# VHH binders against BTB/POZ domain-containing protein 2 (btb2): the designs that were tried, part 19

Target 1, 284 residues: BTB/POZ domain-containing protein 2 (btb2), of Schizosaccharomyces pombe (o74778)
Amino acid sequence: MSMNSSTEISQEPSIMKPVSSISSFVFNAGFLQGTFSDTTLIIKGETYHLHALFLGRSPVLLQKLIENNPKGDVHYTIEVETEDPYVTKESCLFVLSTLYCDSPRIPAEVNVCSVLAVSDLLGLDTLAFEASSLIEKSIRPETMESVIRFLDPNFEGLERLKMGMYPRFTSGLFNKAIQVMYNTLVSNWNTEYARLLCNLPFEVIKDLLESDKLTVGASSMARYKLANEIVKMRASFRKQNHIEGKGDESVVLAFDEGSRGIQLVHIAPGAESRRKIWKATSVR
Key: E = the ipSAE of ESMFold2; O = the ipSAE of OpenDDE; V2 = 0.75 times the mean of E and O plus 0.25 times the DockQ between their complexes.

## First folded at step 10 (VHH; framework vhh_6qgx_2)

Design q3 (from p3 with G56D A98K; at its last look DockQ between E and O 0.51; V2 from the best seeds 0.61)
Fold by ESMFold2, look of step 10:
Structure q3 (fold): chain B 284 residues (1-284), chain A 125 residues (1-125)
Amino acid sequence: as target 1 above (284 residues)
Amino acid sequence: QVQLVESGGGLVQAGGSLRLSCAASGFTFSSYVMAWFRRAPGKEREFVAAITGRTDYTFYTKSVRGRFTISRDHAKNTVSLQMNSLRPEDTAVYYCAKGSPEYWEAIRSGEYDYWGQGTRVTVSA
């Protein structure tokens, strides 16, 4: 491929080339090559050679530039501290590059969760909202575990899942994921969702399996069977991974007003939870 | 006159290592992005890795992250690709390229200005 194809013979060498566009010069010479860089930025031990003028488009970086060079030195040195595992080298490079662009887009090749994390770190709300929107649109069985892990990477539990690690941008994503699971659980519980279901809090499993939004076959026995298989899978997971102190889980039939349903029951660890074996009862 | 000469290709067993080199001349080396692309039999050329000039930022395709390392030596005007934990699917002709990407996606595109002739890498099972 050639950018400068021409077959016409010119009369003079005075044919003037256009000056590089501002956007091309800023991206290539500025961001990629560091031409005239005046700032050393450090994120998670990685060093970036950048320009205070463009970094100032980030509220977070602008504040650090002001605080860390009050005497107006020629060269700025600033650091952004984070332990966030979603802040990666490539995502930092991408997000920093957007400070050198007019209308950046998030390409399909980058990790959108990491873009959201870096955007939040640098106070780039528009980019973070765009990333969150892309995550929401991408929720499907193949991506579900990744999305749930992103919301609660440290296994903190239901309260973290509901908000995520970046609440302004991730609140509500868990509810959307649950809505997708209502339509996809039956076909994916022992495949795409197997590890996910083993790691989700009991409260989530209970709400999911007891919900009338979940359709499982023509009878309540189909739902009972599915719920038992998932509870067995979770128990086997705990045993194989030597997880203690969680107590037991079971499924009982619930029967009232001439209809049948199920109830998932968590039996707390201890003598009473281990010694009492009750016949299934109807509960609503 | 721009010249890019690759070397270091060869035959290696799966799990082995190989180091490719690209000798560059005829331009201001530190002012350009240098990249490696590869073409496997029956497939189109694909991006492998890139490294920027003075800033030394690195970019990798997903399948080689953690296994391949791109580096450059500004004194010798060379770009290297250290390939570890090689797999049969890494079998390809590897090409060195020089360019000036003008936007993010261009880093991985095949629209680089100059290309070497390539060096063959074969990874046997």
Scores: ipSAE 0.611, ipTM 0.868, lowest interface PAE 1.5, mean pLDDT 86
Fold by OpenDDE, look of step 10:
Structure q3 (fold): chain B 284 residues (1-284), chain A 125 residues (1-125)
Amino acid sequence: as target 1 above (284 residues)
Amino acid sequence: QVQLVESGGGLVQAGGSLRLSCAASGFTFSSYVMAWFRRAPGKEREFVAAITGRTDYTFYTKSVRGRFTISRDHAKNTVSLQMNSLRPEDTAVYYCAKGSPEYWEAIRSGEYDYWGQGTRVTVSA
């Protein structure tokens, strides 16, 4: 007679804590429930029922509220247009919610890049800087590709990378990423990190490997060897993954007045491997 | 008395779909956030999705984004969870919850005052 002890999970009635604070009330009744909403906000086709008083904390939204209510209507309808792919419903909800809060923290579950995008869009500089800071702190060799993609999704070039999509907040992030990579390559070169380089744009690799800050083996020759290894790895990677259209990469020794450096170059398909020792002719 | 009754659980193959439903009664349905939580064997209860009352804002845990959709029927006082592209990792008892989160993190942290009994979802490999 095996007494099946039905563990009565005592559902203790969780006493609904009365929404007692202004902050709690504003967040719950205001933001979440849209109680007494006077503003319809549209962002990328999504509609938010919010309150002009709180939206006024955004310079961008404040301006739109003023512009769209010349007659003193009871209800505001404002639209923020954007084609920014990092602006998402989730990030909009979070960032908009911060207008109802004091000292908001960016939660780990929200994409920080998207937070930056929406913050920039709405002119919330403090939040944008915070997001930028978090992105900076997240920079690792393993995250470098994602950071680079965020800075320049279309890989338009090194200058774009240096500024990023949000120059006020993303300027310098690339340099920091590159610095992290330098440090990694110098202190702990391994196949794993080398593999990470295979996914990076040529221009980034070029910038990285041609830099005098890369002090591998404290010699130009060591740098050259490393660069060659990386180029070979990248070539193999492209072959294995059937990545077509990118010219062959090559490393050349560059002799400038007083310093021996390396240069990464693209070899055009069909150009006979003439080992042209590119003498950097000093343009007088 | 507040009642939350889950339904729709069952056995499904990986890649399959399932729709959970929670029937709510005993309170003003539109005034409260409704959420889904799940508890896998040997794991703690975790947040899955939430939907606000009148505004119908939706929140998801990262692992279910793009696969799960939470929705409400205000006329029927029901909250639903459409689960697509199910994975073995989605195997759990799913619970419906009612609450009034007072801050952003509370939406996910489980500050809900009433819970359903749960419905079991099993995803086979």
Scores: ipSAE 0.676, ipTM 0.870, lowest interface PAE 0.7, mean pLDDT 87
ESMFold2 (binder alone), look of step 10: mean pLDDT 83; pTM 0.855

Design q4 (from p3 with R108Y S109R; at its last look DockQ between E and O 0.56; V2 from the best seeds 0.70)
Fold by OpenDDE, look of step 10:
Structure q4 (fold): chain B 284 residues (1-284), chain A 125 residues (1-125)
Amino acid sequence: as target 1 above (284 residues)
Amino acid sequence: QVQLVESGGGLVQAGGSLRLSCAASGFTFSSYVMAWFRRAPGKEREFVAAITGRTGYTFYTKSVRGRFTISRDHAKNTVSLQMNSLRPEDTAVYYCAAGSPEYWEAIYRGEYDYWGQGTRVTVSA
């Protein structure tokens, strides 16, 4: 006769301090405390005890709630699967908390990129746009690398950068970043900014330096000189940091029908520096 | 009477570890968010970490993420802060706090109801 001592977890009524507002109550008792939670939400192995009523503000979660409760169970169990590295527990907590609020502000303590990622995941477009806007506003020469990494973590190419990981929200961010860099290079070229360029992918540098918008010294030769300096700096940087590159970078003058342009090219290891003036044959 | 009693502070070398503990009494422990704050010499008190009651959600300041872990023992009414990879800049008096934040930012702003006396952590270079 094994007396199953049902440890009655004495639910001592947590004298919740009378919360003065519904908003405060919902945030504290609802979100933070999980009081009367009817929903178990799992994201990337993390469990959240939340409320279906509030989760319904997310179109993605609403759909999952509907799909996972055909029998009208009192408790919902939903899982959102993602492999997005920018989805973090912290960002999930914040974004989920915004479902319990009327006008959430993205705090400085939370990674804006992660907020964007989670917002996108949960179909919270307004919050995603807000995050995107904040990222845009954060674009500086000093933050360019981080922005580029966010847009294309694997540096898959220029087209990926242009779209970003969340095309609906990140499209155009690269162009804005590049514009900021153009402005910086044109108005205030210095060694510090040049150093920042050393950490950027070749394709980004190529795009930057080949652009006609880069009007350094109002001449093609001035642009060539600048590009060459940057290439040299990058080479030096790679050497100093033992970064194995895909080859040497070189700047060539390209002559297209009436306009002198600059092209950045990779030189294969061992290819004799034949100054081949590559005549860009206009593929008719 | 509400009491928060910190322990575990001391001198540690850079790269070392320390575990702080806070024993709570006089209130319903599970209903409160427990937090750690710190005050370095000549600086203002800053948020370090927080943990909710039943839900166990954790919050960290950026500078300690990946290095510090906050946890609770409900049976003992204690909150702990495991501090790894300590740095000289982590030198501070660490305070335990209990409260009921009503909005997100309140978790970080020090709007807590109860405070401990603090325990000193010194990280030597």
Scores: ipSAE 0.803, ipTM 0.929, lowest interface PAE 0.5, mean pLDDT 88
Fold by ESMFold2, look of step 10:
Parts: sequence; structure tokens; C-alpha cells
Structure q4 (fold): chain B 284 residues (1-284), chain A 125 residues (1-125)
Amino acid sequence: as target 1 above (284 residues)
Amino acid sequence: QVQLVESGGGLVQAGGSLRLSCAASGFTFSSYVMAWFRRAPGKEREFVAAITGRTGYTFYTKSVRGRFTISRDHAKNTVSLQMNSLRPEDTAVYYCAAGSPEYWEAIYRGEYDYWGQGTRVTVSA
């Protein structure tokens, strides 16, 4: 007959709802989701839904935004044309995302060469220099072939190697790669460097093996033997890959202060099978 | 209740193909980045692929680029992973995940908000 109900007085704590940080909101809602996007950007046929305010941090994109909306439309459509194979969809996404960040950092797993290529394309000099610095620091026997290919993807030769494909940022990387090779060639010539040495231009091989900066052993005979092994390896590579119509390369003894007692020589096709030895003479 | 349910796993010979699907329910599907992670026996979960909502941007780990394709169907609230040219190294339990990454690295890390129970993929040699 009696109901056992009682009124309780209770208070729940007030709680302040947090708001996303500006950086988190801009990255997720802005860059990733395209919320309020006002720009369609096209790079190599890929489409990105982005924001003119942030894109304007790229000098290249800013100029295109200014040039391509003279009538005051509320939507921008801009295109950046390139045939550069290092400009990839993933690298574009990463580099574009840096326009939405105050202090971007290149992750260890990203293709740094592609980041450099996209940064150059978009006029992002600071990011391009950072990418170049990371490439330089990564130059090791294990990475050497990929670095050399990045500098000269079309096999143009020594002049391209010295400048790379993005001269403002890649000039000097080849010299740094050669400096690493001086210190690592003896330990890696028939392993990590085998394919690289087979594909480098003769002029590069000649300069490398003749250089005073390369130390092979106590005598000119140690350098002579190493140079012969490399020349033999290159000859086998040409035969295995059906590279015909070129003569042999040879190593000869020379007594000149700059050569450490050897000189590499190119023997034209049709020469005698026996290697010829001669001396290079210079007057000082 | 938020749920992610994977399907489509199975046994396949190397070089074959499989299509995984993940059905999402209990939340606003288009507000999330959807991802696939995988765990091989004795290993930690690793990122495979992700796709954003409205923009449709896709992200892949290096080992699957060109072989796997992630897609989403907003009408069906599903995300799919088309896996071609499968290798024995792809053998793992594959997990669907949903989250809201707030910086670049978060796309690739296992800090997603919701996870499915996984579907097993075995690739024989």
C-alpha cells in the first residue's frame, strides 16, 4: 500500500566540451576532408580539393590563382603540368599537406626524392632544401645507385650528374656521392657498388680510380689490380647485357703525381686483343 | 553501436586476387578516414591502405602500391580492398579501421578510433 519512492538531490559535474586545435582542425577537416574547399587543383591528371588561402603559400600556386580568376568567381580551377616521373600522387599529397601545417617535417618513410621534385614544382624552396639535405645525409653504399639515378634518370652523362634535375637543390650532390665512394669503394666495389660501377660513364670511372683521394693500399699495384677487376666486371656486364659495338677498357701503369701510378684507357673496337701499355707524360 | 565487419578473406595461391569488404554501421561513415591494417603471425599490426571521405584521397604502404586498390561506397557504407598479384608475404589477418587523423603520420599509425575483428587471408606459395 505504501510506495517507497524518495526524491534524491544530485548534481553532476559541469563539463567543458573541448574544441579541436586549429592545427588538427585544419589538417583533418581542411586538407583531408576538403571542408569548405574553394579550389580544384589538377597535377598530372590527379584532382585535389583544396583552399586558395593555404595554397597561396606556394609562390607557383599563388601566381596561378591570381592569373586564373580575373572575373571574381568563387571557385578556382588551376592546373600544374609536368612530365616528371618523380612527381607522384603520394608525394603531391604529402607536399600539399605541408601548406596546411606551420612546421612540417618530412617523414622517414616518404620518398624524399619525390618530395624534392614536387617541392621544386611548387616553388617550396625551404622544403626542397630540407629534402636535398636528407638525400645527402642518406648517401651510403646501399642508396648510392638510387641517388645517382635520381640525378641522371635519362643517362645523359657527367654534366647532368653534376647538376641533377633540379640544379638549385641538387647541384653538388654528385660530388658528395663521389666523396662517399672514395671512402667506401674498396669495401663495396664487387657487392653494393657492382651494378652502379657497371653503369657509370667511363669518364666517371676513370676520374674515380685515378684520383689521389682514393686510397686502395700501400702500392700502385693494389690500385692497378682493383682497377683491372672493375674494368673486367664492366666488360662482363656489357657482354651479359648484349651491349655491342664498344671496345674494351684497359688499365695501364703511369707515373704521374695525380694518377697514383695508373691510367684508364678506352680501346676502340678492332684493336689487338693484347692490351697496350704506354706512359702518360706531363711537364711541370 | 559502432561496428565494422570485415569479409572476403580466404585461401588463395600466389599471384591470385581477393576482394575484402568492410561494412560500417552506427556512425557517420563519410566523416571518417577508412583504413586497412594487417597482422601477420608474430608481428605487430601494419598499415596497408587508407581512403578519405569526401575527397577520396588514397594512401598505401610501399609493399602494396600498384597491387592493392582501396575504395569506398558511400551509399552502402562499405570500404573495400581489391588485392591483386598476391604474395605469400601478404598472409595476415586484415582489419578494417575508422578514424579522424589530425596530422600526416596519424594516417599510417594504428591510432584509429574503431576496429573490426578481422578477416584472415592466406596466400600459398
Scores: ipSAE 0.683, ipTM 0.886, lowest interface PAE 1.0, mean pLDDT 84
ESMFold2 (binder alone), look of step 10: mean pLDDT 84; pTM 0.866

Design q5 (from p3 with I107M; at its last look DockQ between E and O 0.61; V2 from the best seeds 0.64)
Fold by OpenDDE, look of step 10:
Structure q5 (fold): chain B 284 residues (1-284), chain A 125 residues (1-125)
Amino acid sequence: as target 1 above (284 residues)
Amino acid sequence: QVQLVESGGGLVQAGGSLRLSCAASGFTFSSYVMAWFRRAPGKEREFVAAITGRTGYTFYTKSVRGRFTISRDHAKNTVSLQMNSLRPEDTAVYYCAAGSPEYWEAMRSGEYDYWGQGTRVTVSA
C-alpha cells in the first residue's frame, strides 16, 4: 500500500507586492510566477505554465488552444512541436514573455536568430520582422559567416541561402550580406578580410567573385588577379587547418558575348590545371 | 530578518567545477526570483543566472550558458549555482539575490530586493 504522499504544494498566497502597473503585474505574477496559470505549454520538451488569455495573442497558440479545448477542463495542455535547432529554451522564454507585454524589445543578450525562429514558429510576425531587421543591421564583414550559417546551416546551396530558413523574414538577407562584402572588398581589401572568406562555402565565394560588382571600373584581369589571390588564400587555409575532401578551387577567364568575366571552378584531384578557356554558352 | 548566505566559493583550476549555494531566510522563498550576480575585480556587477520560484524558469548570461546551471530547493530554501568548465574570466565575487522583477531587463539589471554578502570564486589558469 504505497502511500502516494501527494505533496499538496500549499498555495500560500504569495504576498504579491503592490504592483505599480498592470504590465508589471502580468509580467511578474503572470509570466514569471505562473500565478493562476491555466495553460501548460510544451515546446521541445520544456514546460511553461502560462495563461491562455495571453497566449491567444499568438495565432498559432490560439489555434492550438481552440483545438485542445478540454471538455470542461479549466486547464489547457498544448504542445508545439519543432525540430528547429534555433528554437531554444531561452528564446522561447523571451518570446513567450513578449505575449505579456505591449512593446517588447529584443535584448542584446538574447540570440536574435533564435528569436526569429521562435517568433516564426508561434506566428508572431511583428517580432519576427523586428528580429530580421536586427540581423540585417548586424551584417558586417566579421559577422558574414554567422549570417550565412544562420541562413543555411547545412550549406545546401545558393538558393537556400537566398531564401534562408525563414523565407518570409530572411529572404534578401544573403544579398545584403553579399553587398556588404562587395563593398568591403572593393574599398578596403586586406589580408584580414580575406581571411573571412576562407571560412565561407565555395558557392558563396563563387557568387561573390564572379559578380561584376566586385570591381567597380576594374579590368577583368584585375578581377582575375583578386580572385586568384583569394583562391590561393583559401587553399592555404585549408591546408593549414587540415580541411580535407574539398576539391581544389581555380579561377578561369570566361568570355560571354564579348564580355570578359571570371569563373570559379572545382578542380578534380589529378586533373592537370589546363587553363581551359571555357566558352560560357549563353543558355537562352 | 531577511538573510541570504552564500557558500561554496574557493580556488579552482581552469576547467574545474564549483558549486555555490545560497541559503535564504526571512521571506517567502517560493515567491521570489533567485539570482546570482558576480563582480570581477575592477568590473561592474553583472548578471549570471536567475531562477523563478514556482515556474522554475532559468535565465543565464551568454558567457555562462552551457557551463553554469542554476537550481533551487524549495524544501531547504536554497539556490545553487553549479559552475562547470570554469575559466579565469569567471573569477569574481558571486552574490546571491532575491527579488520580484517587474520586467525582463529588471531581471538582469540587478533590481533585486535582497542581497547576500558574496562568496569569492577564483579560477586559476
Scores: ipSAE 0.683, ipTM 0.877, lowest interface PAE 0.7, mean pLDDT 87
Fold by ESMFold2, look of step 10:
Structure q5 (fold): chain B 284 residues (1-284), chain A 125 residues (1-125)
Amino acid sequence: as target 1 above (284 residues)
Amino acid sequence: QVQLVESGGGLVQAGGSLRLSCAASGFTFSSYVMAWFRRAPGKEREFVAAITGRTGYTFYTKSVRGRFTISRDHAKNTVSLQMNSLRPEDTAVYYCAAGSPEYWEAMRSGEYDYWGQGTRVTVSA
């Protein structure tokens, strides 16, 4: 085909002045500077000057915009109420900024747990899943206490730990944390994990120390000694912090090797109405 | 032309306080993000804090949260950094900057349009 002569007659087109990219303009002029903002958003007493068009990318904020201004007034005022301590000013700023971007990335400097909390609050599922994935990948001895506290900030116990505070996104993180602990407990029990082990529910400590997935030295006496040290550490913690009503904990040798030769026992507070009977024999 | 001039640096003992100030000489600064960066001996320049123009949003690097406070006075065209509970690792030359970040990470990068000469802060052990 010979289409060259028509297009080749064209000369240099009119010069167009450069325009900043839409994404750069929207981020800087829109999000950072609030240029032409039409919405006052309030989260936990903090005020944000934003744009309904972009906020509508959040299903939660879209619903509030629709409900709060049925006549399409010039300015919206909407509020999102929460008592969640993980919803922070910095994480709100980051998460809100993602509504002004196509492909946001969670920066290393922001608190990923707080990003997850704000993302959940605003119904931003993709960002919440990304935050959860980053938390999972970051589980190490030095981060373990922070992750566990994020899952169960009020020390509610095992069922909360399994699900976390945002179950759609945090279910399974506890299991991953426990898997990491199997490989790192022996080296960290009296250092990075000391406070964590003192605050974990007894049933978690019992399952962890009795599991055949945990390797402690070459003999069952090594596991028995470690378990006793941890139980002693927990008892000292309760005494030093005047924590009462938790009962007593002990470690016994067991003939059932399903628990690798030990059994952790918890005696409930005030449960002395019946004689307690042990089923144990010496194992050579 | 834009000019940024820092002041308020000096020598202070650990646990002490200093207030840095940055005077701007142009009105166009009301729409700029203003930031503080610092460079410790032998280190690269690092982000400390930023504040947006009309919205007044503030941003801090993790090591200074709760100790440093950035503020700006639009009538005087100044930005300030109140530094409390100073530590020896805060020893650095502190630079004022102004720019228009195009994305989230740009606020923490050195890609600002205007820079001051810096003011030295020394925190003794």
Scores: ipSAE 0.616, ipTM 0.865, lowest interface PAE 1.5, mean pLDDT 85
ESMFold2 (binder alone), look of step 10: mean pLDDT 84; pTM 0.868

Design q6 (from p3 with R54Y; at its last look DockQ between E and O 0.59; V2 from the best seeds 0.70)
Fold by OpenDDE, look of step 10:
Structure q6 (fold): chain B 284 residues (1-284), chain A 125 residues (1-125)
Amino acid sequence: as target 1 above (284 residues)
Amino acid sequence: QVQLVESGGGLVQAGGSLRLSCAASGFTFSSYVMAWFRRAPGKEREFVAAITGYTGYTFYTKSVRGRFTISRDHAKNTVSLQMNSLRPEDTAVYYCAAGSPEYWEAIRSGEYDYWGQGTRVTVSA
């Protein structure tokens, strides 16, 4: 019978420094200290001691509060379940803290993707949009891979990338990222940017290189040459980094209704490189 | 009189570990956010980690996440910083601080009420 001596931390009334404002008080005494907390919130195994009044600013939490207080209990216990890897303790703390603030700003030190994830989870649309906007503004050739990973961590495909993990907030981000890459490739093709392309999924490269928006020079041949260089570079990169299991990539010239285009194709391992000039027959 | 006394600093090799401790007295320990700051030679003081009182929320600067752990003992009025996987760039004087942040950014800004004298941590390559 091991007497779990619950050390009752005697909440001696902390001589609260005269708080200069209500906002300061609710942030410090409320959020940080959990003074007079009436709500235990659990997210991914982490416990937060919060206040139902402020949590009610989240439509998701409000609904849970309503559902979990049928008896008019003084104390609420709410659990928000999620398997979202972008939901972190830090992002939860920040986003939850925003419920105690009038106009929160997303600080640079907090992962904006995680803020978006938690905001979405808690139904905080304004904050989610703000996070999305910041992600959009962060799109650079150098950050493209990270953005793509955020949109589709498992690389499930182009359609998933287009929507993202949070479609309400991430739809269109991929297109913007691709546009940035187009602009970069058109204006300043260099080996550094080429290296960035080596880390991108094949489907992304395919989408990028097959696009008519990629106007590298005035000719289809120039596009072909560029695409071929990129494919070779990617192949070399895979070889150097011992990346196994990815089939060979190849560029083919495609003729569609009088327009010359390029297609990127994936060659399965062992498929004899029969240079079959795949005449894309326009299926009428 | 308010006192914050740091201990546990020293010389350690890269990849090593060190545990800093700060003993607090002269104020209601549980009501204050306890934090660690550091100042490297020729650099400004920077935020390392913070921990709230009753709620036990923890905050870390990005560069120490996953390597450092802040904790507090309310019975002993102590705050500790377990530092693992130390790097040469972690070399600094580490300061214990106590305060009552009133907004999110204040947790990291150094607007704390009380400061220790610091303990030196040197990480050799």
Scores: ipSAE 0.786, ipTM 0.923, lowest interface PAE 0.5, mean pLDDT 88
Fold by ESMFold2, look of step 10:
Structure q6 (fold): chain B 284 residues (1-284), chain A 125 residues (1-125)
Amino acid sequence: as target 1 above (284 residues)
Amino acid sequence: QVQLVESGGGLVQAGGSLRLSCAASGFTFSSYVMAWFRRAPGKEREFVAAITGYTGYTFYTKSVRGRFTISRDHAKNTVSLQMNSLRPEDTAVYYCAAGSPEYWEAIRSGEYDYWGQGTRVTVSA
């Protein structure tokens, strides 16, 4: 007949909560909150408080956990070293979270290129292929420059473009991008593609503009006009940015060989002088 | 019982700064993801930023990355949003929320358990 003096007059029994699903509990309590975390993971100076059991789903992290030799305690400290600029904090958080769930979806707000980079770093091939598929499906005029830059961030040239920086996952993306450009170049060359066309290797520009797969109006001179405008734009870009030693580019009329009567010509800085010397000496 | 109280809203010129604060009570502060959402005039409520408890992971909507910083003070049970380089499109009522997201997309959704009353931020041109 006495009430508990340390509490309110009554206590509602409806405070009880059902047991959350395993997947929901693991994501929230495990990944987000770090409950019972046993591992400190360091990527590019950022620290993550995680669980060896789930990290072991990454073959890269599993190897590092196995190699870890703690001095009498059970806490793992492991580091993944990289200088890759596409490995970002947000993309690391997303990719690491996929180790705590099944069948994750790559969300629209994260950079898919960065997801691919982190997936490759952590040996998560399925996620990396899914990211590559999404990049391919996203190729359109407004995304083209970012896709091409992802394939060749250091401006190495055509051979890098063909493979990308993660060849197992990015080989073939450049060819898909070029296929899209055949259908979208005429409408976008001076807008969405302007900066991209200025930075692409000459060999790519030549192949693109000479290709039978590119259709430019009904006029025999329409292709010549477009090619000349792009060459002019590239020359202006080099002048504005003080880019030297790349030689000259021009468009000439040519006999039809599937190029609809044009040829793009590049004279390397040394090649024109050797050619003139040869012609002068050969008149003997 | 559970209470989230925002403060720090006001009028500011474009390019200026404000610091929002959210005082939390009536639940175990460290066990919840804390977030800021905002509702612009005539628009739906949208995600701004979130921060986890012990782990301290932060999440931002794209338009505020590099300009806004979310932080958490466990001793004061307070979450703050430092808003720099404010733009007129940041004008909104800002709401503090607390929850336990169960999957990645839930971090940014309106599925949080508890909500504050909001604090108004107006950014003039």
Scores: ipSAE 0.687, ipTM 0.892, lowest interface PAE 1.1, mean pLDDT 85
ESMFold2 (binder alone), look of step 10: mean pLDDT 84; pTM 0.869

